VHH binders against q9xw16. Designs and how they scored, part 203

Target 1, 132 residues: q9xw16
Amino acid sequence: MSGWNAYIDTMTAAAPSIKRCAIVGAADGSVWARTEADNVFKASEEELKTFVALFNDVTQVPAKGADIEGVHYVVPRTEESLIFGKKENTGFFAVKTKSAVLIAVYEGPNEVAAQVRKAVESMQTYLNNAGY
Key: E = the ipSAE of ESMFold2; O = the ipSAE of OpenDDE; V2 = 0.75 times the mean of E and O plus 0.25 times the DockQ between their complexes.

## First folded at step 17 (VHH)

Design we62 (framework vhh_gocatamig_d2)
Fold by ESMFold2-Fast, scan of step 17:
Structure we62 (fold): chain B 132 residues (1-132), chain A 120 residues (1-120)
Amino acid sequence: as target 1 above (132 residues)
Amino acid sequence: EVQLVESGGGLVQPGGSLTLSCAASGFDFDDYAMAWYRQAPGKKRELVAGIGSGDDTVYMDSVKGRFTISRDNAKNSVYLQMNSLRAEDTAVYYCAAPKEPPEGYGFDYWGQGTLVTVSS
């Protein structure tokens, strides 16, 4: 284990179609780690605070959609700890752990989305088991 | 079993209008977002418009202001009103719905499609 950036690297290696991703605090949306340089995750802390609050009642999210990096996504449906969205050729998966929310933005069809979801859920399981 | 049946496609001149309809059955329509995708020959299928379980909407940038997605929960139907049609809008249009948990990656069920041709 080596800092939170190592988990970002693990997710992007597992699913190369992830364009940008971040690990943020579940309570406040504070950024713990995110992709940088050519793949910088550009959500503001105010937007992330709003986004993580969606996990307080995921049943309302498909009615309203979700905003990430100033982009509005339709949310097809949710699960207790999973929100995913679609817009054009892009999408995201966001999963909540005990202490964190992992967000991955990707491009591609549903076959690509399946790989991204698998990578994000694998990390969710790992962090939950580690107490995060 | 989920079924999605599209109608309303046809041949129209540039600048014309069409309304596509989708009749859905076999799931809790009111709880799900619905979408319209399109695919031109040799191209990837792309999300044209989506509508949430409320009335939240999303559009691809090239159709925003020209297309309007709507739903009628009493009829289990979703619609796409297409105005100011362009040659590049020529495609097969598909109604789409998400899979129920625990599977699914977006809009995973598609209907058979309805052809829209924009040509003079």
Scores: ipSAE 0.762, ipTM 0.894, lowest interface PAE 0.9, mean pLDDT 90

Design we63 (framework vhh_gocatamig_d2)
Fold by ESMFold2-Fast, scan of step 17:
Structure we63 (fold): chain B 132 residues (1-132), chain A 120 residues (1-120)
Amino acid sequence: as target 1 above (132 residues)
Amino acid sequence: EVQLVESGGGLVQPGGSLTLSCAASGFTFEDYAMAWYRQAPGKKRELVAGIGSGDDTVYMDSVKGRFTISRDNAKNSVYLQMNSLRAEDTAVYYCAAPKEPPEGYGFDYWGQGTLVTVSS
């Protein structure tokens, strides 16, 4: 059990519409912490390695989309350290810090997505300031 | 000022086909993904199909194999070809586009909508 689980708890408390989330290593996609039990984040090692590599050139992502937990998402656009995707009534936000990538999968309309983005970006700022 | 104008909705029989069109303006269309959403009576609005700036597509499970999203960058247009229509496809269909950075949460601009009615 890692101390990183506290950050998972903080994000899910800030945005209850987050269904599953994880903190993974930016270099290799290794899982540092993730939601468990009924909300287990289920991405494979291979998928996460591919996903974090998207941050090497985010400008290519809207052309190809992104896969998380075996689900393919359309990516509307990207920012230097932010990738987000949509499928049906679900979506994700992923942000890169110095050493980590935070991934949050949620369900709901745009007002829910706004809450999720705020929670993920707040944690991104915190971790960057902490040197991660 | 993003503008999205849908057309092509109407009344069709079950098993029929219909093509929706969306004309977009006010942003660099070719750089962004586009989407079609729908809102059926008694249901929330949901993403039916999305198309990336390249050829990447995503579909709602219930329409996969029946609906095809496409785009024409020269015309700033996105299309939804709907085949094998069912009564459950009855909805107002909305064309949608993302907001430019730094704000936005998915597809944040909506057209006026076009009604599709599939009746027996």
Scores: ipSAE 0.690, ipTM 0.864, lowest interface PAE 1.2, mean pLDDT 89

Design we64 (framework vhh_gocatamig_d2; at its last look DockQ between E and O 0.89; V2 from the best seeds 0.83)
Fold by ESMFold2, look of step 18:
Structure we64 (fold): chain B 132 residues (1-132), chain A 120 residues (1-120)
Amino acid sequence: as target 1 above (132 residues)
Amino acid sequence: EVQLVESGGGLVQPGGSLTLSCAASGFTFNDYAMAWYRQAPGKKRELVAGIGSGDDTVYMDSVKGRFTISRDNAKNSVYLQMNSLRAEDTAVYYCAAPKEPPEGYGFDYWGQGTLVTVSS
């Protein structure tokens, strides 16, 4: 059991609309922690390696979109450490820290999306301040 | 000031076709994805189709293969070609754009909409 599972619990408690989430290594997409059991975050190792590499040039991402758990999302826009995507009534937010990428998948309208963004950005700030 | 102006809605028979247009201004159109949403009577708005700043597209399952989203960056315009229309496609259709950084959560700006009615 990794010590990173507590951060998963913190994010899901802060935004209960998060359906699945994960903390993965920024360099290689390796899974440090994820939601489990009936809510398994099921992206493959190869998909995650491709996904985290998008942060190497976020300006290209709105042109091509992003894939998470085999779902293709349109990416409306990006910021230096933020990628988010939309597909029907679902979406994701992903933020990069010094060492990790935090990924949260949710369902719902803009009000839900705002809660999810706040939860992942709060954790992003915490991990960056801790040197991660 | 962001402006999104939809046009091209109207009454059409089932099986027919219609093209919606959206003229956009007040933001850096070429850098952002654009989308079409719709709202049927008594329902929430739903994302029908999205188009990346390039040629990437996403469609809701029920319209895939019948609707085509496209954009013309020189005209700051986005289009929705709707073929094989069905009664359940009846809705107000909205063009949508994201807010510029650092604000926003998805597609946050919407136009006034254009009504599409599919009836026999």
Scores: ipSAE 0.704, ipTM 0.885, lowest interface PAE 1.2, mean pLDDT 91
Fold by ESMFold2-Fast, scan of step 17:
Structure we64 (fold): chain B 132 residues (1-132), chain A 120 residues (1-120)
Amino acid sequence: as target 1 above (132 residues)
Amino acid sequence: EVQLVESGGGLVQPGGSLTLSCAASGFTFNDYAMAWYRQAPGKKRELVAGIGSGDDTVYMDSVKGRFTISRDNAKNSVYLQMNSLRAEDTAVYYCAAPKEPPEGYGFDYWGQGTLVTVSS
């Protein structure tokens, strides 16, 4: 069974406003772990393959936005290993590590978003240090 | 320093139209998405419309088909064309921009706002 689910639990405990999240392969968007049951992360493998490819040139993303779980988000800006989006009262943060992309979908204002970003970036640092 | 200056608000009757304008300065406008938020008395700010650095747009469900966001990169300006206005659209409208790296959580800079009142 995947030990990666422990990292999903760690992130959701650190930022309870995360509604759904996933850890996917950076090369192909393959799902390593995701929230399940009532909070299932519903992105298709094809959508995730398209999404992780955005990290090949993040500077193009604010012009076109990003799609996660069939929902289109405006992307305010990007950083080298960070894409974030907004739609109504929802948003996402996605960060790239050496081998993975972490995606967290949340609901709430910018104060909530700050906590979500911190949780995602803490996990990004941990996984990079672990060689992932 | 980032500055966002809104204009175009006013009193309008239900079914009327207004165009809001936002003049932006102090950052690399062309590289960033821009947004319009609104806040009614006693309520939280909500994202009404967003426009990417290109032509990508998003709208909240209740304004889709009635509101149109646009931008003019040569003028560092963003606009919100509001048609078929309803009493529920009454709010202070804010132009919003993202913070420069390494900070930012969405649209983190707001202007002072422009009041839109939809009433008879």
Scores: ipSAE 0.796, ipTM 0.906, lowest interface PAE 0.7, mean pLDDT 90
Fold by OpenDDE, look of step 18:
Structure we64 (fold): chain B 132 residues (1-132), chain A 120 residues (1-120)
Amino acid sequence: as target 1 above (132 residues)
Amino acid sequence: EVQLVESGGGLVQPGGSLTLSCAASGFTFNDYAMAWYRQAPGKKRELVAGIGSGDDTVYMDSVKGRFTISRDNAKNSVYLQMNSLRAEDTAVYYCAAPKEPPEGYGFDYWGQGTLVTVSS
């Protein structure tokens, strides 16, 4: 789905601390788009299948954490359509739309996380309004 | 109002041990992960250890095998057992908690911090 690459570019441009990100199917974790080259998003579809399933019951995620690209994150809290995690100076934001999950992995001091959240939630809103 | 109160910091020799405690109030403690951060002079604050609401744990690489984070939900408390302390562990240690929805982007609440000095 080459058209989805534009949304990857939009998110990474909006938050420079995003190192890798992907748009995947909410139902099965299939990759629709992802960062490539030096910033290739490395999660397998099998891992992503497990990850997107976390949104079926987000209440348990803070108890168990979440794995992305083989990295384990502590999850401070969750919302119905939002999961975020931390590890050392890295973290991720994952938001769920009607049909997709947007995942952004970032690196930097704590302050950069606010910009990353804004970037992925803005895209979330856009895609939801577009019916995706 | 969310309050996080750290205790247990102090001066310790290299190789020594110290246990930090954090008493939390003002939010639904059992629903959230908690964390310990530290900030050394001239350095950025960094995540030392995190613990999920169900005892899931995450550590920075430099403290793995030496530090242990734990929690007591009945006491609304989180702890950091620090063993085999090194000079580079010297820092102000902060207890951290997330904001309740809708705000928050990680661990957003911090205690006043407790100083840990490792020196011979």
Scores: ipSAE 0.904, ipTM 0.951, lowest interface PAE 0.5, mean pLDDT 95
ESMFold2 (binder alone), look of step 18: mean pLDDT 79; pTM 0.792

Design we65 (framework vhh_gocatamig_d2; at its last look DockQ between E and O 0.95; V2 from the best seeds 0.86)
Fold by ESMFold2-Fast, scan of step 17:
Structure we65 (fold): chain B 132 residues (1-132), chain A 120 residues (1-120)
Amino acid sequence: as target 1 above (132 residues)
Amino acid sequence: EVQLVESGGGLVQPGGSLTLSCAASGFTFDIYAMAWYRQAPGKKRELVAGIGSGDDTVYMDSVKGRFTISRDNAKNSVYLQMNSLRAEDTAVYYCAAPKEPPEGYGFDYWGQGTLVTVSS
């Protein structure tokens, strides 16, 4: 069991509405940890490299949207270290730390999204404080 | 204060068309994506169509090819052209906008809604 799996477990315990999530390297999109089995996060290495590069200029993202797990999302807006998207009843939150990008995919209305964002941002804070 | 004002709803027969309009104010419209949601009685609100700050669009699968979302930044307006309407498209349609940073979870501001009824 890697130490990174504990962070995945912490996020999914805090927000059970997270369907799939991953922690990936900010520089290259390499997977450090992800949900597995029936909740496997199934973005390709190529897609993740493209996705983490969006953090190089988040202001361009609402114009073009973002792709995760082969699904195209409209991106309502961004913040310096936050990208989030919507597609039907599905959404995602992605946050950047010093060394990592955390991605969580969920289903549900904005009330569900609020819990997911809180869980992802709490982990972002913990990882930044730990030097990641 | 963010305001979203919808218009254009009405009663149409199956196969008919309607154009919905949304006038937005109280925020920096040009930099945000905008969306149309709908809600039928007893159902959850669902994202019908979204349009990015550029030319990106997303559609609910059941309306793709029938509905077209567009925007006019000079008018701070969003439109939904609905063609080939079906009975299951009957709903209140809402224009939606994101909250400004640091809060927000998607499209968090909603207009008053405009009723679309597809019935013969």
Scores: ipSAE 0.815, ipTM 0.916, lowest interface PAE 0.6, mean pLDDT 91
Fold by OpenDDE, look of step 18:
Structure we65 (fold): chain B 132 residues (1-132), chain A 120 residues (1-120)
Amino acid sequence: as target 1 above (132 residues)
Amino acid sequence: EVQLVESGGGLVQPGGSLTLSCAASGFTFDIYAMAWYRQAPGKKRELVAGIGSGDDTVYMDSVKGRFTISRDNAKNSVYLQMNSLRAEDTAVYYCAAPKEPPEGYGFDYWGQGTLVTVSS
């Protein structure tokens, strides 16, 4: 889905601390778009299938954490359509839209996370309004 | 109001052990992950260890096998057992907790910190 690449570009432009990101199907974790080349998003669709299923019951996620690209993150807390995690100087934000999950993996000091959340939630709002 | 109060810091020799404690209040403790951060002079604050609301744990590579994070939900407390301490472990250690929804982007609340000095 080449049209979805534009949304990847929008998120990465909005938050320079984002190292990798992807847009995947909320139902099955299928990859619709992802960062490529030096910043290739490395999660397999099998892993993503497991990840997107976390949104079926986000209340259990803080107890078990979350895995992305083979990396395990502690999850401070969750919301119905938001999962975020931390590991060392890295973290991720994942937001769920009507039909997709947006995942952004970032690196940097704690303060950069605010910008990353804003970027993915802005895209979340846009896609939801667009019916996706 | 959220409060995080660290204790247990102090001066210890290399190879020694220390246990940090954090007493938390002002939020629903048992549904959130907790963490320990540290900040050495001239360096950025870094995540040392995190513990989920269950038994899930995450450690920075340099402390794996030496540090252990644990929690006691009945006491609203989180602990950091530090063994085989090294000079490079010298830092102010902070207990950290997330903000309740909708705010927050990680571990957003911090205690006052407790100083750990590892020196011969």
Scores: ipSAE 0.921, ipTM 0.960, lowest interface PAE 0.4, mean pLDDT 96
Fold by ESMFold2, look of step 18:
Structure we65 (fold): chain B 132 residues (1-132), chain A 120 residues (1-120)
Amino acid sequence: as target 1 above (132 residues)
Amino acid sequence: EVQLVESGGGLVQPGGSLTLSCAASGFTFDIYAMAWYRQAPGKKRELVAGIGSGDDTVYMDSVKGRFTISRDNAKNSVYLQMNSLRAEDTAVYYCAAPKEPPEGYGFDYWGQGTLVTVSS
């Protein structure tokens, strides 16, 4: 899935505050691409399978939160294809496309959260238009 | 019009306890998470605790085991029970809520805050 790594690079370039991110299959959480080397996205196979299943009913997610890389986040609210969470000075944004879920984990103040959301939603639009 | 009104701040001695309250109005309270933030003098605001629309909670590491966030959906209220207070807990505490879809990116509405001073 080396071709998918270009999309990882595009998102991290668009929002430098992204510390780790991944593209995973929407059906099973299988990793198509992720940040690697010193910023390895380390969510387990079982955790990712559980995480992508949250998109089957996003209305349940604010009640129970979400786990990524062993970190539990409060989820303020959701949208049909968007889940985001907060924990201390960190957070994540996740968006669902036709075939995939894009996950970005960031650190920093609220200003960078807006940049991260824009980056993942821009890629969501691109992949949906490309049939993914 | 969203309103978040904090109360319950004051002066307490180290080791003491205090309960903060937040009255919320102007949005669909029971389906959203809520949070408490604090801002110490010269510092940036930080997320102290969050509570999901159900039983879920998160805490910053330094307050875990000492602070308890809770909510009462019948009263549209969020609470922060603060025990074993330390000098470093001195801050203005803010109640926070998300914007309703499609806007926002976290906890985007803020109250005016309530001052907590922990001093001998």
Scores: ipSAE 0.737, ipTM 0.896, lowest interface PAE 1.1, mean pLDDT 91
ESMFold2 (binder alone), look of step 18: mean pLDDT 80; pTM 0.801

Design we66 (framework vhh_gocatamig_d2; at its last look DockQ between E and O 0.93; V2 from the best seeds 0.83)
Fold by ESMFold2-Fast, scan of step 17:
Structure we66 (fold): chain B 132 residues (1-132), chain A 120 residues (1-120)
Amino acid sequence: as target 1 above (132 residues)
Amino acid sequence: EVQLVESGGGLVQPGGSLTLSCAASGFTFDQYAMAWYRQAPGKKRELVAGIGSGDDTVYMDSVKGRFTISRDNAKNSVYLQMNSLRAEDTAVYYCAAPKEPPEGYGFDYWGQGTLVTVSS
């Protein structure tokens, strides 16, 4: 997890409004790295397995929403490799790479969402180019 | 081009009810989630209620059980039924829709807003 923790640190440095994030396996939702201590990402293995399976058909996700850390989010829309959700002042962005799913939960108004999406997509591009 | 037109705002006494309506055009309405936001005096804009392209819903904790969001895909409309209104619900209410791919960060298109005043 040490090696993968550097990517967590990179994303949170790029977007300070990220409260919790994780990098998980695309096939099974296994955690490769996550924020810890005061900002620990607390999704169960079963919840993550369910979540990553949403990428098998993203077109169905806006109809049913998504659950992360026991919180239900409305999903405004999706793209082939992107799911994002909203709940009060909280939101998330999740992007899929070849082997991983990156999940970032943030708090703040919509004006910070663009920064969070940019950080997650930059890491998605980097990992895809690295063969992940 | 996305167009959102709100109606139904007004003055109501505490404990009263109002129904807000939003007429949408310029996008494939039935494929997108829709939302209601509000901005109270001195506060930031906040998500009050959201409804998925199906029947999935999300609510702000303070309105859960009092407000109901619904949609009518045949009319390209979304509604917010507001019951048991409180002074704290006084705000401008905005209908909101997501931006089409590849851009967007949540609910990115906003209507002009409709004022709800709860006062005796």
Scores: ipSAE 0.787, ipTM 0.905, lowest interface PAE 0.8, mean pLDDT 90
Fold by ESMFold2, look of step 18:
Structure we66 (fold): chain B 132 residues (1-132), chain A 120 residues (1-120)
Amino acid sequence: as target 1 above (132 residues)
Amino acid sequence: EVQLVESGGGLVQPGGSLTLSCAASGFTFDQYAMAWYRQAPGKKRELVAGIGSGDDTVYMDSVKGRFTISRDNAKNSVYLQMNSLRAEDTAVYYCAAPKEPPEGYGFDYWGQGTLVTVSS
């Protein structure tokens, strides 16, 4: 979806430590946009359908973790519209908007994680205000 | 308020075993994942193992099959069983927990650590 590519560019520009990211439909995990080329976001539609369904009850997620791009992450805790996870030196942040889930995968120290969270939450606010 | 107290570190020969323990207090332990990190001299802290609020686990590749993380919610404790220890496992090991919402970005609260030395 060419119209959504600009939002991918905005998030990666806001937090250059994001290695891969995607915008997917909250109801079905369909990919609206994602990083491409050498940084392709590789999650399958089946994996994404399972992932977005975690937002139906975020309180269950720390018990079982989450899978993105075939990588299993431990999820320390959640918030109503936020899931984040850790695996070795990598992690992800995912936020839910009215219609979508924004997913960003990063590598680096804790200060990097703060930048990534800020980037995805800023876009979450923007899309919610725009009705998405 | 939040306290994480590690114990069980020490000196061990290669191939040996140690069990690390972490007593946690000051938060609702059974709702959150817990983790063990380590830091060797000159290296950044790295996530060794994590355990979900249930029994979900994640391990760094180099320790998988040798280390086992577990928890006992009745005792507010998390454990790291370390078997087949190698010199490269020498590090200070830290118990870690997430901060309460809305703060935090991962496992953000850490104890003071316990030293594990594997003699070459």
Scores: ipSAE 0.684, ipTM 0.878, lowest interface PAE 1.3, mean pLDDT 91
Fold by OpenDDE, look of step 18:
Structure we66 (fold): chain B 132 residues (1-132), chain A 120 residues (1-120)
Amino acid sequence: as target 1 above (132 residues)
Amino acid sequence: EVQLVESGGGLVQPGGSLTLSCAASGFTFDQYAMAWYRQAPGKKRELVAGIGSGDDTVYMDSVKGRFTISRDNAKNSVYLQMNSLRAEDTAVYYCAAPKEPPEGYGFDYWGQGTLVTVSS
């Protein structure tokens, strides 16, 4: 789905600390778009299938953490459509829309996470309003 | 109001051990992951260890095998056992907790910190 690449570009432009980013199907973790080349998003679809399933019961995620691209993150807390995690100077934000999960992996000091959350939630709102 | 109070810091020789404690209040402790951060002079604050609301743990590579994070939900407390301490472990150590929804983007609340000095 080449049309989804534009949304990847929008998120990465909005938050320069985002290193890798993907848009995947909420139902099965299928990749719709992802960062490529030097910033290739490396999660397998099998891993993504497991990840998107976390949104079925987000209340359990803080107890077990989350894995993205073979990296394990501690998850401070969750919301119904939001999962975020931390490891060292890295982290991720994942938001769920009507039909998709947006994942952004970032690197930097703690304060950069605020911009990343804003970027993915802005896209979340846009896509939800668009019916996706 | 969220409160995080660290204790247990002090001066220790290289190779020594120290246990940090954090008493938390003002939020639903057992629902959230907790973390220990540290900040050395002139450096950025970094995540040393995190523990999920269960027993899930994450460590920075330099402390793996030496540090152990644990929690006691009955006491609303989180601990950091530090063994085989090195000079480079010298820092102010902070207990950290997330904000409750809808705000926050990680571990957002911090205690006052406790100084750990590793020196011969």
Scores: ipSAE 0.920, ipTM 0.960, lowest interface PAE 0.4, mean pLDDT 96
ESMFold2 (binder alone), look of step 18: mean pLDDT 80; pTM 0.806

